# Ledger of designs, part 16: miniprotein binders against Heme oxygenase 1, chloroplastic (HO1)

Target 1, 212 residues: Heme oxygenase 1, chloroplastic (HO1), of Arabidopsis thaliana (Mouse-ear cress) (o48782)
Amino acid sequence: SKGFVEEMRFVAMRLHTKDQAKEGEKETKSIEERPVAKWEPTVEGYLRFLVDSKLVYDTLELIIQDSNFPTYAEFKNTGLERAEKLSTDLEWFKEQGYEIPEPTAPGKTYSQYLKELAEKDPQAFICHFYNIYFAHSAGGRMIGRKVAERILDNKELEFYKWDGELSQLLQNVREKLNKVAEEWTREEKNHCLEETEKSFKYSGEILRLILS
Short names: E, the ipSAE of ESMFold2; O, the ipSAE of OpenDDE; V2, 0.75 times the mean of E and O plus 0.25 times the DockQ between their complexes.

## First folded at step 7 (miniprotein)

Design y4 (from y2 with L33F; at its last look DockQ between E and O 0.56; V2 from the best seeds 0.00; counts 0 for: pae O 2.3 > 1.5)
Fold by ESMFold2, look of step 7:
Structure y4 (fold): chain B 212 residues (1-212), chain A 99 residues (1-99)
Amino acid sequence: as target 1 above (212 residues)
Amino acid sequence: STDEIQRQLEKIRLELELALWDMLFVKLFLREFGDSKAARQVQRLIDQLEKLLKELERAIEQFKENGDPEILQKAQDLVKQAEDIMEKAEKILRDVEKS
């Protein structure tokens, strides 16, 4: 299955951090391992992660649903939609006696950026759409299970459940993306790919909330 | 049958591709929480898994050319190798959790 989506996957899988060599210095210090964060998630931190994630999915899914833009219309009803699933999860936490927090800066900042992209930069928006659904939700299942084991007595959140086979739902989206990208110039495709690192920077800010 | 084997091969390809996304998220998680060493270890596992996916794609093309049913066994062996890679990623996560 050749196409532009293969380029998107390869860029995502090959992201790296720049080496920590200082300019002008003849000696490079050994890259020091940063202290590992202590793995002690709390329900309160996880709720911040879920709420900010939901704001991002609300944003994506409202843009898609309300758009008359033909490119975005291809992505209606993919089966990947997460906002309602997260709403169900948050209601469950409320029923368990937890207070549901307001969205925080990581989610609000990303939501605002996505709204700007959707209006002014569709190729960039599609890059973020792809990486959020493929990495943040579909790829997040392993970490989600570890958090549930630690703090939720192994409850499986609706956020990590799909109607149908997940791998096929993702394949359907890949096919739609390849079709949409057939109309793009090489420059538009390159611009889409350039947004990959930024999409994971924003998602990473939300990920850090798990241990906040 | 030939059609049944082709469907099984495609299903295996889709699951292997999904496993790449699982691995990517593990790497991103480790990077964002400050364990750059563990994240680099997972990147090496991603590279291995991507090589297996490419080998599977070549095997699928070979099956289309010659219909050799032994290609399904080769694909199943690639799945076992992918499972070993995923177990190594799980071990990295367990080590981080216990630190």
Scores: ipSAE 0.799, ipTM 0.884, lowest interface PAE 0.8, mean pLDDT 86
Fold by OpenDDE base, look of step 7:
Structure y4 (fold): chain B 212 residues (1-212), chain A 99 residues (1-99)
Amino acid sequence: as target 1 above (212 residues)
Amino acid sequence: STDEIQRQLEKIRLELELALWDMLFVKLFLREFGDSKAARQVQRLIDQLEKLLKELERAIEQFKENGDPEILQKAQDLVKQAEDIMEKAEKILRDVEKS
């Protein structure tokens, strides 16, 4: 039996934004989708991304750490935690003479939404948890390398380093997720899967900050 | 040992899965940048990589059942194909960066 994480992965891989279905028709009218500027990351934009990312990770990690809920307790100290690494990187930028921005609307909105889900909807919360950490460990690293090549003189940030073998850390979290989801009904599983689109939306809004 | 081979195969499986996520985020990124053509190109690469992952998963299951001695070679060939796909994705990104 392929574990529930494989179902989560398949949903993520098949996410077509509803807008791509409309973009095939909407090539005509709405000018207002700002042509997303050339992939020209800025240090200021990347700092906004890092700060908003830190707010999201702080929110996730605090929720998991403070929770007595059995489902969340399994995800304490996974080695995937990023808040401390991001704090170190932001301090490095400050030492380089950059001003660290306050969190922006995308990060604040997502952080607040995660808090609300953690209390009301554990299955949906776990969907966000999974997608955030797995997104960063994969595509997030590629983006980080490209940003570093363009604007950071190939500086490797702590945000992209893990204490241990990343593949093993991810496997351990996958196994825990599979085990937790074994106790879920099919409806609870489906509800978790349905939240994937929102997770990608909120993460995408934060990712766009790199170009701001 | 069989156990060591299984661990190596699971490592390869995880690497391919990470590559799929990498590609997904590249697709999302390209879409966010308004390059729908590049995003569709990356989606084709995702579909190819997903096939490779399914082939590896089938090979792993077959190895558990029958102990296929060629499983490591098959897995290495799949990794090489995945690397070629990733290089194509990186090329798409570089081409978008130059446009």
Scores: ipSAE 0.140, ipTM 0.537, lowest interface PAE 2.3, mean pLDDT 83
ESMFold2 (binder alone), look of step 7: mean pLDDT 84; pTM 0.821

Design y5 (from y2 with D47E K54E R94E; at its last look DockQ between E and O 0.66; V2 from the best seeds 0.62)
Fold by OpenDDE base, look of step 7:
Structure y5 (fold): chain B 212 residues (1-212), chain A 99 residues (1-99)
Amino acid sequence: as target 1 above (212 residues)
Amino acid sequence: STDEIQRQLEKIRLELELALWDMLFVKLFLRELGDSKAARQVQRLIEQLEKLLEELERAIEQFKENGDPEILQKAQDLVKQAEDIMEKAEKILEDVEKS
């Protein structure tokens, strides 16, 4: 039996937004089509993205570090942590003469939601943990490179560097997630999978800051 | 050694999975841009890459059973196909950037 992380990946890869599901039904005019944003990343927009991302990672890493929950204790010091790397990058931007913005509503909202889930809903929290570290840390590299090419003179940020082999770090986290999920009921597994849409919603709102 | 080959295969499997996450992130970004057409194009590439990953996983399992000496070559061929898919995704992004 393929581990639960494969089910999580499968749901993530097949996540359709409600807007894509409605493209098959008639043009009911009523969804305010968010104006098609141009691919025009700004340094200010990217800084908002980095700051809000840092707030999310700080929140996750603090929750895991301070937790006595056996489920969360397994995820301490994975090597996927990003808060310190993002702090280094933000200091570099400050040294370049950029003003570092305060966290925006998307980052604050997601951070608060993660705190609430950590206490009340461990299965849903693990869904967010997985999707944030796998989709943002690992999956954001192509976008990060394209942003760097456009606005950062190809500066490679520490946010996209890991201490060790990223593939091995992700494998170690996968194995831990699979082991933790072996103790879950099918209902608990399904509840974790159902939270995927919210995770991508909150993450998408932060990602959009690059274009702001 | 068989163990070293298996470790290399698992590394390749994880690299293909990382490519899937990169593609997913690109899809999400294109969606946030409002380019549903480009997002659908990337979704098709995700589905192609998922098939390559499934093929690799089957090949790894077969190697565990029979010790196929060509397994590394098969895995390298799958990596090359994955790279070609990633290049197509980058091109979609570049086309969106120019529009």
Scores: ipSAE 0.468, ipTM 0.754, lowest interface PAE 1.3, mean pLDDT 86
Fold by ESMFold2, look of step 7:
Structure y5 (fold): chain B 212 residues (1-212), chain A 99 residues (1-99)
Amino acid sequence: as target 1 above (212 residues)
Amino acid sequence: STDEIQRQLEKIRLELELALWDMLFVKLFLRELGDSKAARQVQRLIEQLEKLLEELERAIEQFKENGDPEILQKAQDLVKQAEDIMEKAEKILEDVEKS
């Protein structure tokens, strides 16, 4: 009786157990096997993160805006769009004297994957769309605040600002997701959910740039 | 009124969901940092908050069926418990930040 968005949320929140079980066939380095990096963000690393993030949002937002596919059309103009906000932030950094880097492999790789999914695998694309926007819009605020405190003299980036009430913007997207999923078979819903680990793996590679 | 209580309950549900996503992002960052112990600690907090959200969602369903105004107080108590969980997650992140 629960809506599909709740299934998406449950899968996202149980990512660790899904990492170990869902991929089964993959042997990836576990968290316990990685060297511990120091929490030492730099403005240069953060710029790499912002630029690669912008490429991902450019990709998502262009795909949605240009699509004739009815499922994707439901997600036009959600108010969660980030590309323009990031453009404003990057211009501010340039005004402060920083060189804006070119996109790097993590962002380019994810952008290309999203383009392929959007054309050939809509359920997978929607999984990534949901997780990318919700992880940032609902979730990235605690890390974003800590980074701003450490390296930006507490400047609040436009990346963390929304026009209107954020909770309502997120609720509207939840409702649209539930609506589009009503037409999906159980197999299509399961396929959407199975992309969750990949979405956070790709996003994690971009997030790591903060520490580079 | 019933309509106002329903609106407040949904706002509380959204608040708890925001908290879940914030903790998920913290966990993902800790995994990229390679701090598996901290990431597992945050995962346990995520699981605690998920239980609170599930309890709230059941309470909202009950309210739709029976209109019990006491559900709002229960929801507010769940928010306080969620705030305690979020404080623990923030502390974990602060400890990692300073180490």
Scores: ipSAE 0.743, ipTM 0.847, lowest interface PAE 1.1, mean pLDDT 85
ESMFold2 (binder alone), look of step 7: mean pLDDT 86; pTM 0.842

Design y6 (from y2 with L93F; at its last look DockQ between E and O 0.57; V2 from the best seeds 0.00; counts 0 for: pae O 2.4 > 1.5)
Fold by ESMFold2, look of step 7:
Structure y6 (fold): chain B 212 residues (1-212), chain A 99 residues (1-99)
Amino acid sequence: as target 1 above (212 residues)
Amino acid sequence: STDEIQRQLEKIRLELELALWDMLFVKLFLRELGDSKAARQVQRLIDQLEKLLKELERAIEQFKENGDPEILQKAQDLVKQAEDIMEKAEKIFRDVEKS
């Protein structure tokens, strides 16, 4: 696809970008060769991940449906919505005898930040919207399958199911984003892109819950 | 027909774009695990897949101008290369699972 969304994807695919580097500084070998955390997901950690994720999707989807935010009206009913699917999954866990935890700080912090952005900073909000649905939701299918194989007896959660063809649903959203961004100045576009690192920082703190 | 081939080419492009997001998530998860080396290996695979996507986009543009039906075969070959890249990324994650 062509347009501003191509820039959004490019930045997302290269999180370690020149925006994080000092001008003229060449990339050096990272001291982050420290030991890797062990892959040992638990149902308890995964439930914390699902609950905090749901709070984030609740936040996004309520804001988008809210008539007080007409800026986001084009993003209603994309088919990407996850809050209802996650509600169905959490009810299934409850039926299996699990206790559903309360939201924790990673989800609550991100939810509050998204509410502030929606009011004050639409370009930043749209950056987070894009990266959450494309990376955190749609892109999460492989790791979700790995978790299900390890701790859920291969149960496929509704969170990872879409009505229709996922690639086409994403394309429809890309087209809407490109049209919205045609009205933006270069400065507004750059501001949107600058939020990419922060969106992955917040989403990463929620993702880490899987191993908690 | 020309229109049918164009629709097939666009469908292939959409699937390659979705594959990029699949690979990005693997990279992000590896970073959360603290395995920067594995994450950098997946980044190189992401770069390769983006190159294939750009090659496909150029081929689609050429098809719009000349209608060459052989471009569909080229696109299918790019899909096979993308599948190999995805398998390599999954192998990197499997190695992390076992280490």
Scores: ipSAE 0.793, ipTM 0.881, lowest interface PAE 0.9, mean pLDDT 86
Fold by OpenDDE base, look of step 7:
Structure y6 (fold): chain B 212 residues (1-212), chain A 99 residues (1-99)
Amino acid sequence: as target 1 above (212 residues)
Amino acid sequence: STDEIQRQLEKIRLELELALWDMLFVKLFLRELGDSKAARQVQRLIDQLEKLLKELERAIEQFKENGDPEILQKAQDLVKQAEDIMEKAEKIFRDVEKS
């Protein structure tokens, strides 16, 4: 039996094919070549991204740490936690003479939404938890390297380093998610899967801050 | 040992899954930039990686059934193909950065 995490992955991969079908229908009408926004990361934009990311990770990690809910208790101290690493990186930017911005609307909105889900909808919350951590460990690292090459003189941030083997840390979380989801009904599983689109939307809004 | 081989195969599987996520976020990012052409190119690479992952999963299932001694070599060949796909994705990304 392919674990529930594989279902989550398949949903994530498929969401982006449906949107292209809708955009492809629109591209036939508006030939306005929206100028391809150049990938021009700024330090200020990247700092907004890091601050909003930290707010999201702080929110997730506090919810999991303070929870007595059995589903969340399994996800304490996974080694994927990022809030402390982000704090270290933001302090490094301060030492370089950069002003650290306050959290922006994307980070605040997502943090608040996660708090509301944690209380009311554990299956939807776990969808966000999974997608946030797995997104960062994958595509987030590639983006971080590209930003570092462009604006940070190849500085490797702590945000992109893990204490231990990342593949093993991710596998452990995957196994825990599979085990937790074994007790879920098909309806609960489907509800978790349906939340994937919102998770990508909120994460995408934060990711765009790099270019701001 | 069979258990060590299984752990190595699961590691390789997870690396390919992470590569798929990498590519997905690159695609999303290119779409956010308005480069629909580059995003479609990355989608083709995602489809190739998904195929490789399915081939690996089938090979892992077969190994569990029959203990195929060539499974590690097959998995390593799939990793090399995945690395080549990732390099192509990075090239697409670099070409967009220069445009």
Scores: ipSAE 0.216, ipTM 0.603, lowest interface PAE 2.4, mean pLDDT 83
ESMFold2 (binder alone), look of step 7: mean pLDDT 85; pTM 0.837

Design y7 (from y2 with F29W; at its last look DockQ between E and O 0.49; V2 from the best seeds 0.00; counts 0 for: pae O 2.5 > 1.5)
Fold by OpenDDE base, look of step 7:
Structure y7 (fold): chain B 212 residues (1-212), chain A 99 residues (1-99)
Amino acid sequence: as target 1 above (212 residues)
Amino acid sequence: STDEIQRQLEKIRLELELALWDMLFVKLWLRELGDSKAARQVQRLIDQLEKLLKELERAIEQFKENGDPEILQKAQDLVKQAEDIMEKAEKILRDVEKS
């Protein structure tokens, strides 16, 4: 039996095919070539991204750490935690003479939404937890490298480093998620899967800050 | 040992899954940039990588059943194909950066 994490992955992969079908129908009508926003990351934009990311990770990690809920207790100290690494990176930027911005609306909105889900909807919260950490460990690293090549003179940030083998850390979290989801009903599983679109939306809004 | 081979195969499987997520985020980014053409190109690479992952999963299952001694070589060949896909994705990104 392929674990629930594989169902989560399949949903994530499929969401992006449905939107292209809708965009393809719209592309036939509005020939307005929205100017392809140039991939021109800025240090200021990237700092907004890092600050908003830190707020999201702080929120997740505090919720998990302070929770006595059995479902969340399994996800304490996974080695995927990023808040401390982000704090180190932001201090490095400050030492380089950059002003660290306050959190923006995307980060604040997502942080607040995660707090609300943590109390009311554990299955939906776990969907966000999974997608945030797995997104960063994958595509987030590629983006980070491209940003570093473009604006940071190939500086490798702590945000993209893990204490241990990342593959093993991710495998351990996957196994925990699979185990937790074994106790869920099909309805609870489906509810978790349905939250994937919102997770991608909120994460996408934060990711766009790199180009701001 | 069989257990060590299984651990290596699971590592490779997870690396391919991470590559899929990488490609997904690249696709999302290209969409956010408004480059629908590049996003479609990356989607084709995602589809290729998903096939490789399914092939690896089948090979892992077959190894559990029959102990195929060539499983590591098959897995390494799949990793190499995944690396080639990732290089193509990076090329698409570089081409978008230049446009």
Scores: ipSAE 0.163, ipTM 0.564, lowest interface PAE 2.5, mean pLDDT 84
Fold by ESMFold2, look of step 7:
Parts: C-alpha cells; structure tokens; sequence
Structure y7 (fold): chain B 212 residues (1-212), chain A 99 residues (1-99)
C-alpha cells in the first residue's frame, strides 16, 4: 500500500545507516554490559523475553480496546493481537514445570512509556504500534523457530501463530495506517517517523533478554 | 485470467514485503548478539530484497495498464531471487550459531 506507511517501512529498514558509527559504540557498551556467550539462550532467558513482551502487548492491546482512546479505534481486532497467545504459551511453560518470572525493567519501562505516549503523543504511539507488530512480532518468526529448535525441542509457540494469512493481516493494518495518516500534517508524519529509533531501542532491550 | 493473475501478483508482493520484516529482525538479533559485521551483511541483503520488491511493484503497475501475462513469470523469477537472498541470510545465521 502506497502512502505514509511506505515511509515508515523505509525508515525501519534503514535505521542502522544513520547509526553505524554509534552502532560501534553501542556494541562495545553491549558487550561490556551483557557478557552472554553467543547462541547460548536458556529457557529462563526466553521466559523473561516472553513475559516482558506480554506486558508490552497487554499494554498496547488494552489501550487500543479502550474507548477512552478513540484515536486508535481503527486498530481494533486486527488479528495481530499477541497477549492472549502469549498467555497460552506461558501457561504451557508452567505446565512443563517452569516457574514464570516476574516482568523485568525492559518490559516495565516500555509499557509505562507506551501508556504515556497513548495519552500525550498519538503519532509516536502509532510508530511503536507499527514497529512492534511488523518487526518484533511478525518479523520474529525465523529467530523464534531457531530458539525453539535450540531450547524447546522445536515446539512452535502460539506467539508465532496467526488466525488467517499473516501477510494479509499486515496489509489490512497498512491500509488502516495510511487512512489514519491522511489526516496528519507533514510535521505530524515526521514526528511519527522520528520515533522509530526509540521504538527499536526499547524492543531491542526486551529481545536481548533471550540471551540473559 | 487477468483478475486471477493480478490477485496472484499481489500475493507475491505481500510475501516479499513480509520477507523484508523477517530480514530486519535477523539483523536486530545479530546486533543483540554483538555481531555487527554479520548485521551489516544482512543489511546488504535487506537492500537487495527491497530492490526486488520495488521491481515487482513496478511490474504490477505495468500489468494493471496492459495485462501482459509475461509479468507473472517475471514475478516468479523475482521470488526465486528473493529465496536466494533469504538462503544467504540463513547461512549467515548458521555461521554465527556455530561460532
């Protein structure tokens, strides 16, 4: 779908280009702050990732369903919702004998930030909505499968299953985003795009939990 | 028929766009592992895949204008090229996983 959503995709796909010098700085800091050996995920780290992710999806999906936020009404019932799917997955882990951890700072911090954005900054909130569902949910399937192969005996989590055709569900959301953005000024569109780096920073902190 | 070809072309476009998101996430994962070189390699693959998507979008617009059935074969060739790109990304992941 042509329109503003193409700009959103463009920014997401090229974010690293503007940050390559800063990316080197980030990598040094990441190595120093997270001395986790490569490809040594644990079920405990994965559970931290799933729990913090669920807190974020709980927050997004409650905000969207809440009639006090009519700005986001177009994004109700997209078929992309993940909170219930993650609830089912966490119950399965509990049934396998794992203890379900409490949410950690990455998930709590992002959840609180999203609540503030929903009230104060709809364009920024929509940027996070887009990148969470397109990049971190839909885009996460390949890595999710590899982690499951390594630590879950190839169990496919409900988190990576959709009712209907995923590519079409994403297209439906792109159309809704383009419709909503038709009412935006250029400045509001730019503000939405400028939030992209922060959205990946927050989601990256949660993704990193898999290796914790 | 023309309508059937157009529906199939749109399906191909949607799947290529989804593949872009798959590739982006691979890059983000490699960055969290601390492998900036692998992440840059995947970025080059993302750029290649996005070029293929743009070629497909132009071809779809051409099909809307003239109904050229050869566009479907061109779209299938683009899918094969996209599959090759995805295989390269998978190899990068396997190499990082073994290291």
Amino acid sequence: as target 1 above (212 residues)
Amino acid sequence: STDEIQRQLEKIRLELELALWDMLFVKLWLRELGDSKAARQVQRLIDQLEKLLKELERAIEQFKENGDPEILQKAQDLVKQAEDIMEKAEKILRDVEKS
Scores: ipSAE 0.828, ipTM 0.907, lowest interface PAE 0.7, mean pLDDT 87
ESMFold2 (binder alone), look of step 7: mean pLDDT 86; pTM 0.840

Design y8 (from y2 with F25W; at its last look DockQ between E and O 0.56; V2 from the best seeds 0.63)
Fold by ESMFold2, look of step 7:
Structure y8 (fold): chain B 212 residues (1-212), chain A 99 residues (1-99)
Amino acid sequence: as target 1 above (212 residues)
Amino acid sequence: STDEIQRQLEKIRLELELALWDMLWVKLFLRELGDSKAARQVQRLIDQLEKLLKELERAIEQFKENGDPEILQKAQDLVKQAEDIMEKAEKILRDVEKS
């Protein structure tokens, strides 16, 4: 795949972390030998993750469907929508006897930020839209499967199911995004790319809830 | 024949791109766990998979120019290498899960 979306993928795949900032052999060896803390996900923590994730998808999908935001009309009905799938999953948990928690700060903070971007900064909003659907949901399948194996008796969540072929649904969005970005100046494209690290900071805060 | 090979090559490319997103999210998860060493190992696997994807994209362009059916075999060899990379990422996750 060619075009601006290739730039977006390249930036995402090359994200530099704080832990990688000290690349000297001596300092790197010291950091690399630290023990890893054992993780033990719980259904309650996973529900926090699912609820905060749903708030983010509710936010994105409401904005895209809203006629007051015609800028995003190309991204309606992609087949990637997750809010209804998450609603089905949460109802299943409720039927199993779990209480569904209220959204927490990670999800609420990201939802508020996305609403602000949608109004004031379309290129930034589209950066977050892209990374949420490509990384948080589509890219999240392997981690989601591992969590389900450990705490859900291998229950396959609807959140990780798509109607149609996922790789093709993603390709359709890449093509739409490349076409929309043809209208952008280099400055607007660079601004979109600059939001990549922040999108993963927010997504990471929600992802951490699995272990809460 | 030519159209069928083109469709197969395009499907392979899409599968490798999706695999990159899988690995990126694994890296992010490992960072949130605080396992910086495992996250760096996955980053090296991401780098390897990106190189394979670039090789595949060049091969697809060559196929468009000359229709060489040998390029499908090259693409399938790249898939096998990508599968090996994904198996290494899965092992990293299993090791973390088992502590």
Scores: ipSAE 0.811, ipTM 0.893, lowest interface PAE 0.8, mean pLDDT 86
Fold by OpenDDE base, look of step 7:
Structure y8 (fold): chain B 212 residues (1-212), chain A 99 residues (1-99)
Amino acid sequence: as target 1 above (212 residues)
Amino acid sequence: STDEIQRQLEKIRLELELALWDMLWVKLFLRELGDSKAARQVQRLIDQLEKLLKELERAIEQFKENGDPEILQKAQDLVKQAEDIMEKAEKILRDVEKS
């Protein structure tokens, strides 16, 4: 039996934003072409991304660390935690003479939403947990490298380094998620999967900060 | 040993899965840029990589059942195909950067 994480991955990989479905229909009417943002990352934009990302990771890691809920307790100290690594990177930028921005609306909104879900909707919260960590651990590296090549003189940030073998760390988290989800009803599983679109929306808003 | 081969295969499987997530994030980024054409191109690459992952998963299962001695070579060939897909994604990003 392929574990629930495979269902989560499948939903993530096939996520078409409702806007693409509407853009396919709207290719006929008014191309309010959102101006194609040029791929022009800035250090200031990337710093906003890092700060908002740190706020999201801080929020997740604090929720998991402080939780006595058995489901969340399984996800303590996974080795995927990023808040400390991001703190180190932000200090490096400060040492380079950059001003570190305050968190912006995307990061604050997502952080607050995660807090609300953690209390009210554990299945939806786990959806965000999975997508945030797996998206960064797997998906953030190519974008991060391209940003580093363009604006950071190929500086490798701690944000993209893990203590241990990343593949093994992700496998361990996958196994825990699969085990936790074995106790869920099909309705609870579906509810978790339905939250994927929101997770990608909030993450996309933060990712867009690189171009701001 | 069979156990070591299984561990290597699972590592390769995880690397391909990581590549899928990288591609997904690239797709998301291109969409946030407003380049729907490039995002669709990356989605096609995701679909190709998903097929490779499924092929690897089937090969791993077959190895568990029958002990295919060529399984590592098959897995390495799949990794090479995945690398080619990733290079295509990087090319799309470079082309978008130049546009």
Scores: ipSAE 0.498, ipTM 0.771, lowest interface PAE 1.3, mean pLDDT 86
ESMFold2 (binder alone), look of step 7: mean pLDDT 85; pTM 0.836

## First folded at step 8 (miniprotein)

Design p1
Fold by ESMFold2-Fast, scan of step 8:
Structure p1 (fold): chain B 212 residues (1-212), chain A 97 residues (1-97)
Amino acid sequence: as target 1 above (212 residues)
Amino acid sequence: SPEELKEAIRQVEELLKELEKAMEEFEETGDPRYLEKAEELMEQAERILDKVKELLRKLGDEEAAQKVEEKIKELRLELELALWDMLFVKLFLRELG
């Protein structure tokens, strides 16, 4: 039997791919398709992306680590934590002579929203938690590699490295989320799924900073 | 049968390799036809995985079934990560427009 994580995957795919409405969306998708090779990242834009990402990860990881709430406590010490890795990378950029920018509106806005959800809306919070870590572990790595190829002489940042096998770490989190979600009502599961589009909007705003 | 199950799993593994190659070609050329090919390969892999689930239910050996279930979990994770790769590329291109 498929767990709740599989439902989360289907909802994500339905919102931003051709999977369910392939025929209906074909014209729109073809118009919006632009080759990745055409975008020109800057180091300054990438630093804005990394700093705002770090603010989001700091927020997520502090909420989880400090929590005695059983749902959040399940996700302590997953091995997916990114804040310390990003701190190391930002120190490397300083050593290369770059100025580290202050956090910008995309990161500040998302961080504040996550704090509010953690207090008031656990199912929505877990939706963002899952999507942020899994998106970074997949699509984020691809984009990071492309940026490094263009502007960092293929430097491998700590942000894209994990202690241990990434697949094992991700599978452990999937199993924990499936178990946690077994206690949720159908309405609570649907509420979590409905939050997916917001997670893409906030993540997209931060991702766009690479080109700023 | 165990042979049908093994062959179906092999087909999913080959489709995932072709999917990775199509994504690599998309990154290299920027040609959206490779992204379209990756989507088609993903749909094919999902259909075969659904068939693998049906074949697994017919397997009589509980020990062999457990090993296949672990392999299916690995393939599902690989497929999900490939889907997230494509999804975030599309999201990124959407934000550019």
Scores: ipSAE 0.099, ipTM 0.500, lowest interface PAE 4.5, mean pLDDT 78

